# Ledger of designs, part 38: VHH binders against q8pxy1

Target 1, 323 residues: q8pxy1
Amino acid sequence: MMDPQIERKLIEIMRVIHESDKPIGARAIADELNNRGYDIGERAVRYHLRILDERGFTRKHGYAGRTLTDLGENEMNDALIGDRFGFVISRIEEMAFRTTYNPETDKGDVVVNISYFDKDDFETVIELISYTAHAGYMISPRVRIFEEDSLEMSLPPGKIGIATVCSVTFDGLLLKAGIPVEPAYGGILQIENKKPARFLDLISYSGTSIDPIKIFMNRTPTSVLEVLEKGEGKILANMRQINSSAYEMTGKILKKAEKVGLAGCITLGEIDEYLLGAPVETGKFGAAVVGGINGICALEETGIEIETNPISTMLDYQTMKEI
Key: E = the ipSAE of ESMFold2; O = the ipSAE of OpenDDE; V2 = 0.75 times the mean of E and O plus 0.25 times the DockQ between their complexes.

## First folded at step 14 (VHH; framework vhh_etentamig_d1)

Design xe5 (at its last look DockQ between E and O 0.01; V2 from the best seeds 0.00; counts 0 for: pae E 9.8 > 2, placed apart)
Fold by OpenDDE, look of step 14:
Structure xe5 (fold): chain B 323 residues (1-323), chain A 125 residues (1-125)
Amino acid sequence: as target 1 above (323 residues)
Amino acid sequence: EVQLLESGGGLVQPGGSLRLSCAASGFTFSSYAMSWVRQAPGKGPEWVSGIWYKGGSTYYADSVQGRFTISRDNSKNTLYLQMNSLRAEDTAVYYCARTYVTITKGHTYRWFDSRGQGTLVTVSS
């Protein structure tokens, strides 16, 4: 029996292929998977595609790429019946579990997003990221820069990489403290007079196979720059649900996190009450957290081209420096 | 040397339209935010519109919001201002300006280190 992880990747590849309106190549598949939180290269995708080909699930269209066969479609559907909505959550849970950072000891790993951009944009990127972070619209003002000659990360020529702290880090911190956290929604949050006002749009994590944040990045433009300039606009934010029994402890943990720069929590809701217009289940309270990639959104709003892999990997938080 | 050359000005009736252009040279155009600034007779300079680095977000003064559109073509090193529904109060010399933007504590500061000679826009019946 094939490794369950491999099988999952195969299914996800099939999903990407299925969602395409035309044949899709390995590179594009890899890109999409990475956007969905899978750390996978083109080479690996090619390997998996060969498996799918051998199984008769995919059809080759030369250089145009692959499509699913009827058999593939059926297999995908069968496989997804139990997993259609669980992948993003599973990724979040995995990364949360992998989080080891302890604010009290200032040791351990946090979850990061990886972005890369043209080296010529470096000064602007650093300046805007710094400002965005210090304005409170990022998870942390600490980042890690990867240069082209870095052995730690492979970058395209002429590009610089930047790691920013992902909101999943909060999930990890809470989990480490023994508090289960449920990803509830990703959405667009309206900022008014430099304060959170309401969610304008929400996507449930349980209702999608793609990270809601990623969906919004592609569909609905943010106005982070406007928020920075005028205190009015739209940012990305997440909402978590936490059992009411953990209300006090959650608050304590978040305060500790804030002292070490992890200040991305917008607000906690009241038990059994809507938070910023988002519904909360009975017996739970909401936690609204800024999207970790709001800085990236701001950059994009300037016109800078930047590629981002959300929920990419783990980094030692001590190696990340405040900018 | 930084050079900015405005063009497209002229006489237009109220309600009319004009499109201004600014040709930039002597610097990496795509690395700078750009603005249009105007100066009416007997008045001080007024910021009209701004655009971020590589064709990103755009901003407008309240006086021109909804009527003017700023854009840029970095491949041509050119800044544009589409002016619609022109009014008599829009009469001014319009300047293209290389813009530095500083955002601090929710305030946006714009300053200009270079501008062209300007192009005259006259709105009159």
Scores: ipSAE 0.030, ipTM 0.533, lowest interface PAE 3.4, mean pLDDT 88
Fold by ESMFold2, look of step 14:
Structure xe5 (fold): chain B 323 residues (1-323), chain A 125 residues (1-125)
Amino acid sequence: as target 1 above (323 residues)
Amino acid sequence: EVQLLESGGGLVQPGGSLRLSCAASGFTFSSYAMSWVRQAPGKGPEWVSGIWYKGGSTYYADSVQGRFTISRDNSKNTLYLQMNSLRAEDTAVYYCARTYVTITKGHTYRWFDSRGQGTLVTVSS
């Protein structure tokens, strides 16, 4: 879907925008990139800025130019801290590798998403996340709450942070059992009569530098509340593919994870078959998993202001409590 | 299991220096950005300094800029904080932490994964 060369240029442009303290125009971006040794003109920069706008990474301010959105700012900050330019699949694979959680001991690190909200909304946030998680549309009902006086975070006054478990944690569990997992797609999954029906939209992980889930959150509303209330609607989900030789062991590991409260595996496909409309390569099977932030999506649907950094960090699962 | 062990704290007079160390184990140290965070008695945590996983970029709170220097040795899995020109207000328990940063246009959020008991620094005149 995306040419890797185009993806590299998108990241380089975002870097220039990230470093600017004010909106910056295409000519200024082109000049700065040329100063850094990149041979690119203003017209080419405008082309790439359209792609960034479409992905929700930039916001136009008329003739003043563009700034990064929260999604774009987070991606560039991660790149500066991590010293990497690359596709999101590499970040997912690194986080899966860093997963140390062992369901048999209930110890170790899981991958989490961090969301931030006004403390006045605390009761509503907890109630809806709990409801969504216990309905099976999140990875775990365990969360971690971070307040202004938490040792784990520095928060602006009046804000609360919440960690929710990311679906990449399943990839990490499988990897530690010797089962390599290939992230394939992020998507919007239709639920009908409380059952998964089909992926409505898909974005390949191999073709993007930003997590498809971040893209969908900015561009495509979910209807998680409708799913919770009526069994009908749209949720975030993702699909990975796994070599057919691991079929039985994968099922065993997922069943064990479910027994310790790591839910959210929607379905395990048959070998060589499409899974809920998503392509699967010959010699492999698919595994679809809910998005770990569906409870956050439900909150946004109610109009609560909440900011999310998907696939944010690793967190010791023992420090997370069921709500 | 992730472990972070802080050391090097102690009693020092104003204007003095200390060097803190943090020994890391149970994870790939070179894959993480790291920070020092401190907590004075009766106060909330304060981020002090951060360092990129390869050591190239360093960051400091305004209160310590120019006085403190963060560094790391990835071959020894160790994080350091050189503290010079110490003041009474630097008195706190110092923790090392794995660090992630989220930046919005109006806010900077830093997540810390701090596991150790910390090391007490007391600056007394």
Scores: ipSAE 0.010, ipTM 0.378, lowest interface PAE 9.8, mean pLDDT 81
ESMFold2 (binder alone), look of step 14: mean pLDDT 84; pTM 0.839

Design xe6 (at its last look DockQ between E and O 0.39; V2 from the best seeds 0.00; counts 0 for: pae E 15.4 > 2, grease 25.2 > 24.2, SAP .688 > .668)
Fold by ESMFold2, look of step 14:
Structure xe6 (fold): chain B 323 residues (1-323), chain A 125 residues (1-125)
Amino acid sequence: as target 1 above (323 residues)
Amino acid sequence: EVQLLESGGGLVQPGGSLRLSCAASGFTFSSYAMSWVRQAPGKGPEWVSGIWSKGGSTYYADSVQGRFTISRDNSKNTLYLQMNSLRAEDTAVYYCAREYVTITKGYKYRWFDSRGQGTLVTVSS
């Protein structure tokens, strides 16, 4: 289990080093941190500097002190995303809470994933995402495109950003109806004859700070293109648990969402039963939902360079357009 | 509901000053880095300034360095931009934004989550 207090101290130490015009020693760092309200001594700062050195974030300059390495500068700049050091389940719960989209009015915010790609790949990216979404392997066919002139994003020259709807949006819809949702697993789901068959690999959201999508990129490849072509293969999907008392209401809410194009729910399990091989606690039922980035997985299978930040932010659904 | 309400814009002569405010609600303000982004008529958006979630470090675009000061009061959920020595080039709609940074394959991509209508700053003789 990660200790968040240690990580925060490391980030604050890096900030002090970054702000110095010259190499800075542990005593000066401790003094500045005390001025900022941290109760930390020089010895504790030296201990944390050793950790930063081991991670490659700082470099010693003899007796003059330390500066940040290029890697340290990059990591310090990331510290402004305060939730990245928390558990993934906490991020999921926050995003679900922030969901305001109302299928009856078609207004409000949904949770999105953000992906980035080379402008020269635009036609291929749009075509394959559209194909994957309309085949039912994404949450929605609506996307938002971000170019260099967007207020929402700064992009290097020649890059385009694309927002796709995240499955956590369903958790938010249910929560707004008074139905708590327990994120359980991210997984790889086998498709056979165009139907879900079984989860082949599962990673629990409980107690992990690393998004399961990042873990699966290096363990079990998807074959979304094969699913699109032949109805056979592997997709990303996730599973959540819901108290059995909400069984009927959950079904009604998900069906209503489907009618307005939020149609990524693969199947709703039976009460007290495993769902597609994934464990479900007694007194609950499972809901399996496609991964919102399966179109991105299909693109990676073609060899296109595309990068994704899953569960990135909230976006007004009215600003997203069907492709 | 995330809300960012910009205020403090107006008409000012070159060399003058303005202070912009942004009232934040609907999220944990102290957990987010914040930025000011501006857009002049007929031009693309321009990042102006950013501040870390706890307020200790500030960053500025070269075009405003030394003239603008970003600050925040986490107890009041408010972001500020003090603009001094204003120039005609500073004429723009100014937007308050939450800042996200994504690192992918060593490249940094910044996302600015702006939700307000902005506040117009006009610098004219």
Scores: ipSAE 0.000, ipTM 0.288, lowest interface PAE 15.4, mean pLDDT 79
Fold by OpenDDE, look of step 14:
Structure xe6 (fold): chain B 323 residues (1-323), chain A 125 residues (1-125)
Amino acid sequence: as target 1 above (323 residues)
Amino acid sequence: EVQLLESGGGLVQPGGSLRLSCAASGFTFSSYAMSWVRQAPGKGPEWVSGIWSKGGSTYYADSVQGRFTISRDNSKNTLYLQMNSLRAEDTAVYYCAREYVTITKGYKYRWFDSRGQGTLVTVSS
């Protein structure tokens, strides 16, 4: 957990690094930031760069300095969308608000992740995503495929896009029902005997400007394939906190969602009690939800090259098809 | 409703220049990254250039790097594309597009949720 003020500076550091045509050192970064109105010293920048390194957003080039990794570039871009330089939680809240899907009428938009991969991997991707979803480690078995010639996007030659349902969709569903939902943690969840056991690591959403899920994807490899094969391993999961007054209603909404394929909720916790080892505030209960990109993680574990933008956009859920 | 209106297209000789404009309305223009995309006859859409919401960072397709310049005026809700040293292969309908996701440095993936009707650029001797 980092100071929010520090987190805000991380994005700006990444921006400076991105704008450089070569690796850039801490001093130069500090100078540029000061030119941009940020009062920051070289030592502080070095400290922040270590954080970025640990998160996998920057790459060291010895004394030449740092460049952004692909993950860093993607994160920076995402942070800048909507003129948001601060907090991933704001993105989550926005997308939750934009969620309009109603499980009862089967109409409306859901939040999706966007991934892209080589067309030669298409069959494998579809098969493994389907398997992962039906095993209960994705939010929904419905996906949308984007071809190379799509008018809605530009893909490099030979690439295919796929949209998967994001966990933020649950936040949206609950919010639509009038239930405030607090993003609490992203983490690595241990699966034992095909059951959730405990969180192995957690990052608080309130303490970071970067999506914890993205951090863990880089720092801690998942073993989704092992979970699928042996019932033992590590997956990505999120924790939400909800006021205890909404306990019954939350359960009802989740049950309705499950009937339409939105079955990514792992479990609800008891009021005022820890859930799978994660702390819960007094007067609230926890909701554990699978990471929407666990299918993608499984693919990566096979060696398939795939890029993913989580919490990317909204799609009409009816246009997404079960695979 | 989101509206994007492109203008500035036309017929130009090889080596010539054009400046495209895109007037945006129906959304907070300054909050969104914007891109130009083009589609030549018989070909799929091609990303050309992008610019972030507050400016500062711009990026280009390899095919137009060094020849095209993207810019924006948020006070006027307008996106621009200065096209220099035009070639026959630049012939296409050019669209202004609002981005919701952008991949830069090493990747040329662009995702758009809105675009205009386009303006035709024809480069011919």
Scores: ipSAE 0.000, ipTM 0.242, lowest interface PAE 11.9, mean pLDDT 85
ESMFold2 (binder alone), look of step 14: mean pLDDT 83; pTM 0.828

Design xe7 (at its last look DockQ between E and O 0.34; V2 from the best seeds 0.00; counts 0 for: pae E 6.1 > 2)
Fold by ESMFold2, look of step 14:
Structure xe7 (fold): chain B 323 residues (1-323), chain A 125 residues (1-125)
Amino acid sequence: as target 1 above (323 residues)
Amino acid sequence: EVQLLESGGGLVQPGGSLRLSCAASGFTFSSYTMSWVRQAPGKGPEWVSGIWSKGGSTYYADSVQGRFTISRDNSKNTLYLQMNSLRAEDTAVYYCARTYVTITKGYTYRWFDHRGQGTLVTVSS
C-alpha cells in the first residue's frame, strides 16, 4: 500500500522537473523542494526518481539529470493537476464555476469522472454501479457510456468508458446560488448501521497538486461492497466548508437537488463544529458528500480491472441516462 | 469560453496534399494535448493524430502513418495537420480536439472535452 506522502512527493518532484529548462539532477531537485518547505534529502529524491522512471514519466540524461517524457508532460497537464491548474482547489473552483446544471429545468452541464473497463465486463459494471448509486453511495444514478463510435473519446479496441457524476457538481449548484464553497478534505468515511460514523483518514485539498481520491484509490482499500451488503464498512467521501451565513439556504438547495436525483449529500454539520471528525473553521459549517466513484471502488473490490481518469470534465446531464 | 476553429478543408485529387489549421482561444493552448479526429460520412469517428502539449512527440493512427504530419505553434495558438498522398478513404470531416490522455496498463485512452465544428476534406477523382 503506497504512502500518500510518497505520491505527493512524486508530484512535487515532477513539478520541479517540469519547471526546469534543462535536465535537472537529484541534488538540485532536493534543494528546490527544501526551498518550498519539504524536508527531503538527495537520496530520497533519487528513490522517487526511480519510481518516476519506472512509470515512464521521466527520462534520464546521464549525469545531467532528468526531464519529463511526453507521457510525464501529459500526466502533468491532465492527471496530476500540475502547471495547467496548479493546486487541486483551483481545479475544483474552475469546475464548480463551469457547472451550469439547473435542477428546475434539468438542463446544463455537470462535473463527471471517466472510468474505463473491458467490454466483457459491461453487464457487471453497469449492475454494480446502478446498485451502488441507488443505495445512495454515488452522486447520481445517471451515467454515460462511451464506445468506439463516440465523438468524445478514442478507446483501445475492446474498451468502454463510463462517466459518473462528480461531487463537485454540488459545489457548482451552491456557487450558482451565490454560496461560495471551500473544498476542505477528501477522505475515507466509516459507515456503521448504514449511517456515517467518522472520517478514518483525511487529506487536505490545501497545498496538494493531486486529488485525494486518486491517492486513496492507490493506497487505502475501501469496503463499499460490505457497506452495500451489511451497512458496515468504508467509503470514499469528501468534506467542504461553507460560511455560516448560508446555513439555511445550503440545506434548502441540497434538499431540492436530492429530490431531483442528485443524491450523495451525507450530512450538514453544526456551525463551528467538527463534522464526522473533520476539522471545520470557526464561523463555518461542514458538508460531507459521498465520493462520486464509490461504485468504481466496489467494482475494484470484485477484482474487475477498471481505471478512473482523475481529471474531471464537463458533460451535458441530459446526455446521461439513469441505470 | 474554449473555441477551436478548423480551416483548410476542401476538394482535392487522390495523391494530392492539403494543410489543415486550427485556431485555438479561450484557454492556455500550450498546456493541452491536441488531436485531429475525423468522421467519414455514415461512419463512427476515428482518431487520426495527436501531439503533446509542448510538441515533444507526435502520434498517428496506422491508417495515416507516414502520410500525415501533425504540428503545433504554441506562440500562435495554432494546431496543424499536413496531409500528403491523400486517398479516397481520407474523405471526412476533420475536427480539432482538446485532448486528455490516460495511459494505463499499456492502453491509451483519449477524452476530447472540446472540438470545433470541423472542416470537410473530400478526396475524389
Scores: ipSAE 0.126, ipTM 0.627, lowest interface PAE 6.1, mean pLDDT 82
Fold by OpenDDE, look of step 14:
Structure xe7 (fold): chain B 323 residues (1-323), chain A 125 residues (1-125)
Amino acid sequence: as target 1 above (323 residues)
Amino acid sequence: EVQLLESGGGLVQPGGSLRLSCAASGFTFSSYTMSWVRQAPGKGPEWVSGIWSKGGSTYYADSVQGRFTISRDNSKNTLYLQMNSLRAEDTAVYYCARTYVTITKGYTYRWFDHRGQGTLVTVSS
C-alpha cells in the first residue's frame, strides 16, 4: 500500500484531470494543485502521472496532456470518500474565512464567481445579468467587468471576464459575526408564482466531492429564463444549517446585508423544521440562498457560451458596480 | 491595506541586464503566488512570470523563458525579477501582482487581485 499522502495527491491530480474538458498537461495540473494548497512542482506531477498511467487510470494524449479512463473515474469516485467530501467544504470554509466585508462600514472583500465569455456577447450578457439580479435571483446586482486590456487578469484573446457575488459571502458574513454556518445542500428549487415552492432535488455537501451547484449545472437544466418571464421554473439554490442559538443574530445580519445589495437569502426556516422540503438537523434552522450563478445559467439557456469558475476569488465589494 | 511597490526599472542597452524588485505589505506575503506582468506601448498586458507561495516552483512566458528569473524572499516580503539578454521588445511597464491561478475547460487563467503602480523598463535600439 502506498503512502496515504501519495494516494491523496494522486486522487487530487485525478480530480483536476476530471474537471478538465480537454486533455490537461502537467504544468497546468501543478498550477491548480498549488492553488489548492499543494506545494508541488511540474516534475513531481509528472512522476505521479506516470503512476496513474501504470495503473490504467489516465490516458496520455501526447503533448496535450492526460485524461481519465473509465477505470480512473471509477477509482476517483470510490477512493478516499471522506477526503473527497471534505474538499468542497474546505474550500467554502476557506473563502468564508477570507471574507472581510462589513455591511455597516461598507468595506472589505466578498467571495466572487468568475465567468468568461466572448466579447461579442457583452451587451447581451450585461442585460440579462442585470435583469436576473434585479429580479432577485442573484446574490447582488453588483458585478465587476474585466476587459482584454485589463491588468487585473490574464484573459484569452477576445474574451471578457465578469465577477458575480458568490453565496459563500453569506457564510463569511455570519462567520465574522461569530456564527458557524454549515453547508448542507445544493439543489434545484422550484419557483411558482414568483415564490419559492420546494426543492426538487438535493445533493448534500457531505455526500459529494464536487460542488452540488456545479453538478446540477452539468446534469440538470435550469429554467431561469422561464422564471424571469413567467414566474415559473427552476433555479439553483443552496441551503445552510445554523445552530438555533444564532437565529435572531442571523436575521439581523441578513437584514443589514440586504441594505447593501446582498439580498440572496430566500428565507429562513423554523428551528427543527424542514425548509422548502429539505431536512434540517435537530437544534438547527435552515437558510435558503439563491445560487450566485443563476444569472450565468440564464445566459447558458440562451445558447451563449460562457465558462464559469464558482467560488473563484475575493474582491473588494466597493469596486463592484451595480448594473 | 495591500500594497505592492515596484522598483529597479530604467534605460538599458540591448543585451543588457536589469533586476526588478517588488516590496509587498498589508498581507501575508508567503501565503500567495506572485507574478510579474508587463504592458508594452500600444499592446495589451502580458503575463511574464509566476512563483508559488513557498518559492519552489516558477513559471515563465515563452517570450522570456531562459532569459528571465523570478525569485522571492519571504522573510523580506520581496519579489524579484532578474532580466538578462534584454531585447527591444522587452520595453514595457512591469507590474508586480498577487496572483490566483484557475483552470477551466482547458484554459489557464491568472487573476491579479492586487498590483503595484509599475516600473518602466526601456531597452534602447
Scores: ipSAE 0.032, ipTM 0.269, lowest interface PAE 3.3, mean pLDDT 87
ESMFold2 (binder alone), look of step 14: mean pLDDT 82; pTM 0.824

## First folded at step 15 (VHH)

Design xf1 (framework vhh_etentamig_d1; at its last look DockQ between E and O 0.37; V2 from the best seeds 0.00; counts 0 for: pae E 4.9 > 2, grease 27.3 > 24.2, SAP .852 > .668)
Fold by OpenDDE, look of step 15:
Structure xf1 (fold): chain B 323 residues (1-323), chain A 125 residues (1-125)
Amino acid sequence: as target 1 above (323 residues)
Amino acid sequence: EVQLLESGGGLVQPGGSLRLSCAASGFTFSSYAMSWVRQAPGKGPEWVSGIYSKGGSTYYADSVQGRFTISRDNSKNTLYLQMNSLRAEDTAVYYCARTYVFITKGYTYRYFDSRGQGTLVTVSS
């Protein structure tokens, strides 16, 4: 295990490189770090850069210095997420802002998750996603499939991509209607008799640098399949807080959304009241939404290997087809 | 609106060189990875090259490694592809694409959310 101090320095070096619009040399990196309060010399930076090179996070550009590789950028993004409280919220807000879909006109972009799996699992994936979605445990039954021969996506050999609608789409819809939405919690939701019962565990979006949904995916297994089969089990869900002044309007928007397949909202809470065991601030009400990746969770429960990039990009909702 | 406009394609003899350009507008160019993708007649699309945002780490398909060079000028919102030692098999429509990159478990996935109309490159004697 590398010295935590070294790891921290590596992250800071990567940050400097990340923020640079051009390749940046060791001296310049050192200067920038010193300006940021880090006492580090050029020689030390060079040492650390070698480590980063070996890890594949940086690329040399001769005398011009170094840039981050794709791998480095991803690592940096993860690191930044870890260091910045509220980064996840910022990402959600960004994607909500970018949401342009209008349920009335059936035009515009929605936020999607993209998952990747082996082509040999295609039939199973489609079947289970369809089943999960129509059972009401996904945001939308519309998906988009990306194959190897697509101009829209470059995939490793033998892989397929599937885009599913992300819950952030609701944030976007509400925001476009002039309603501020606050991400409150991600959690594990207990389903009993095909009804939401209570959150078993909650993580506040404001208290973490990592998407709560990701945390739960790694820590607590869902039982979406049991929910589908028996009406009882655990799913991923989110909760948003909305100002009480927007209660009626929120309901209207959600109803409109349901008509176009965006039916992932579980329930709205009462003003100033806990929702499914989750606390709500005074002057607000809660909105509980299914995790958009519950279908993916179901797949994982079957043993299918699938990788997911949550909140990955925007897609034209019209190009997504009901599965 | 995101716009990507490719130029520089044409007819060239084997062993020749071409330089493609892509003019980008409607977004913060420097914040996005960019790619060149090509499609030959009767063949599926092929990723050719990619350059990451800002400092611009570069990547190439094996088929063009050592022959093609991708670059960008963020001040001009322009993507370039220098193509040297061209071969008949390089004949294709070349597209400039805004790229989202996801790396997991050693695999690289690239999504192209925007793409130009393409420019035709024909390599023939």
Scores: ipSAE 0.399, ipTM 0.738, lowest interface PAE 0.9, mean pLDDT 90
Fold by ESMFold2, look of step 15:
Structure xf1 (fold): chain B 323 residues (1-323), chain A 125 residues (1-125)
Amino acid sequence: as target 1 above (323 residues)
Amino acid sequence: EVQLLESGGGLVQPGGSLRLSCAASGFTFSSYAMSWVRQAPGKGPEWVSGIYSKGGSTYYADSVQGRFTISRDNSKNTLYLQMNSLRAEDTAVYYCARTYVFITKGYTYRYFDSRGQGTLVTVSS
């Protein structure tokens, strides 16, 4: 719910910083924006740079000025968001719309997260993701591996990419059956005796430009390994709301998806009731789903360096192989 | 369905120039980053150049920097690659690709979710 004028100026400033080969200062940014026809002074640029710094999009290099951080570069360069800071809920809705996978024909595209790691960690990464997926804490045991010779990806030397199925795929399946889905929260979910107990922490998808899952990975530790070992601990999960009129059909669709290996729907709530402590609006029910990157969380718990682009793109599910 | 159709390839002498075109349909072209990717006979694919959705930011592989220029016309849904000072090593099939970009720890990762059939460029005397 941001002021559109502030957002426009933030985007314009980020463009100028992105296009500079070197750190660039507020005066130079203001001059360049004025050359482009925007009426903005140096003090206003400094105000907006403080906002960008606070959001983690820029880094100051003393008096030389600022550059974009990796997060800032991603926000500026995201082809699906366009000219503005995008809300993550818009990305989720777009990916759900683009889902074409049909469990009855086993054809079509699913939503994936893509994670990147050093090739010398390959065996450990594959083994732990497989274990986590088969234990039911990921969406599917099917993955796609991208190596340096891949036609689908340009990778730095020595890096491997792995695509894992994203929970938004369920939103897409429901949408294609005529059931609109409202993404509500990402969260930390307590597991007790191998069962979901309660959400310990929630971040609304509404009004945020950063996926709550990224926020939790950096700020609130999971214990996926403990869940795998003992049936006790904390995992990433998300929750969506669905109109009560679709209650029975939603259940049927999710059960059908489970039979073809798209697991990870933790539970459907009762109509008009909170789900595992997460709020649900009157006239709706909640559906809780595991985070599609819980295997990545488990890897990070072991100390492996692995980087994730959540809700990355679409892949043809037939090109993904069970591990 | 996303459709990308490359054209403009052909035989050219070393030092010569060619301009490739890619006609796009089936998606909102102006909302996506685009790339040219090439594949020489018997070799793996090589990302050549990329351009962001608004056309203001362009990127090039070291092997073509200063010789190739990528551009786009969002009003015509067309991507271009101007190739100058061509060398025998530029001989390849050139593909137009719709691109997702991810940057982390200073590395750039590009995923190509769609590409065309390609157009052959041969640089030979």
Scores: ipSAE 0.255, ipTM 0.704, lowest interface PAE 4.9, mean pLDDT 84
ESMFold2 (binder alone), look of step 15: mean pLDDT 85; pTM 0.852

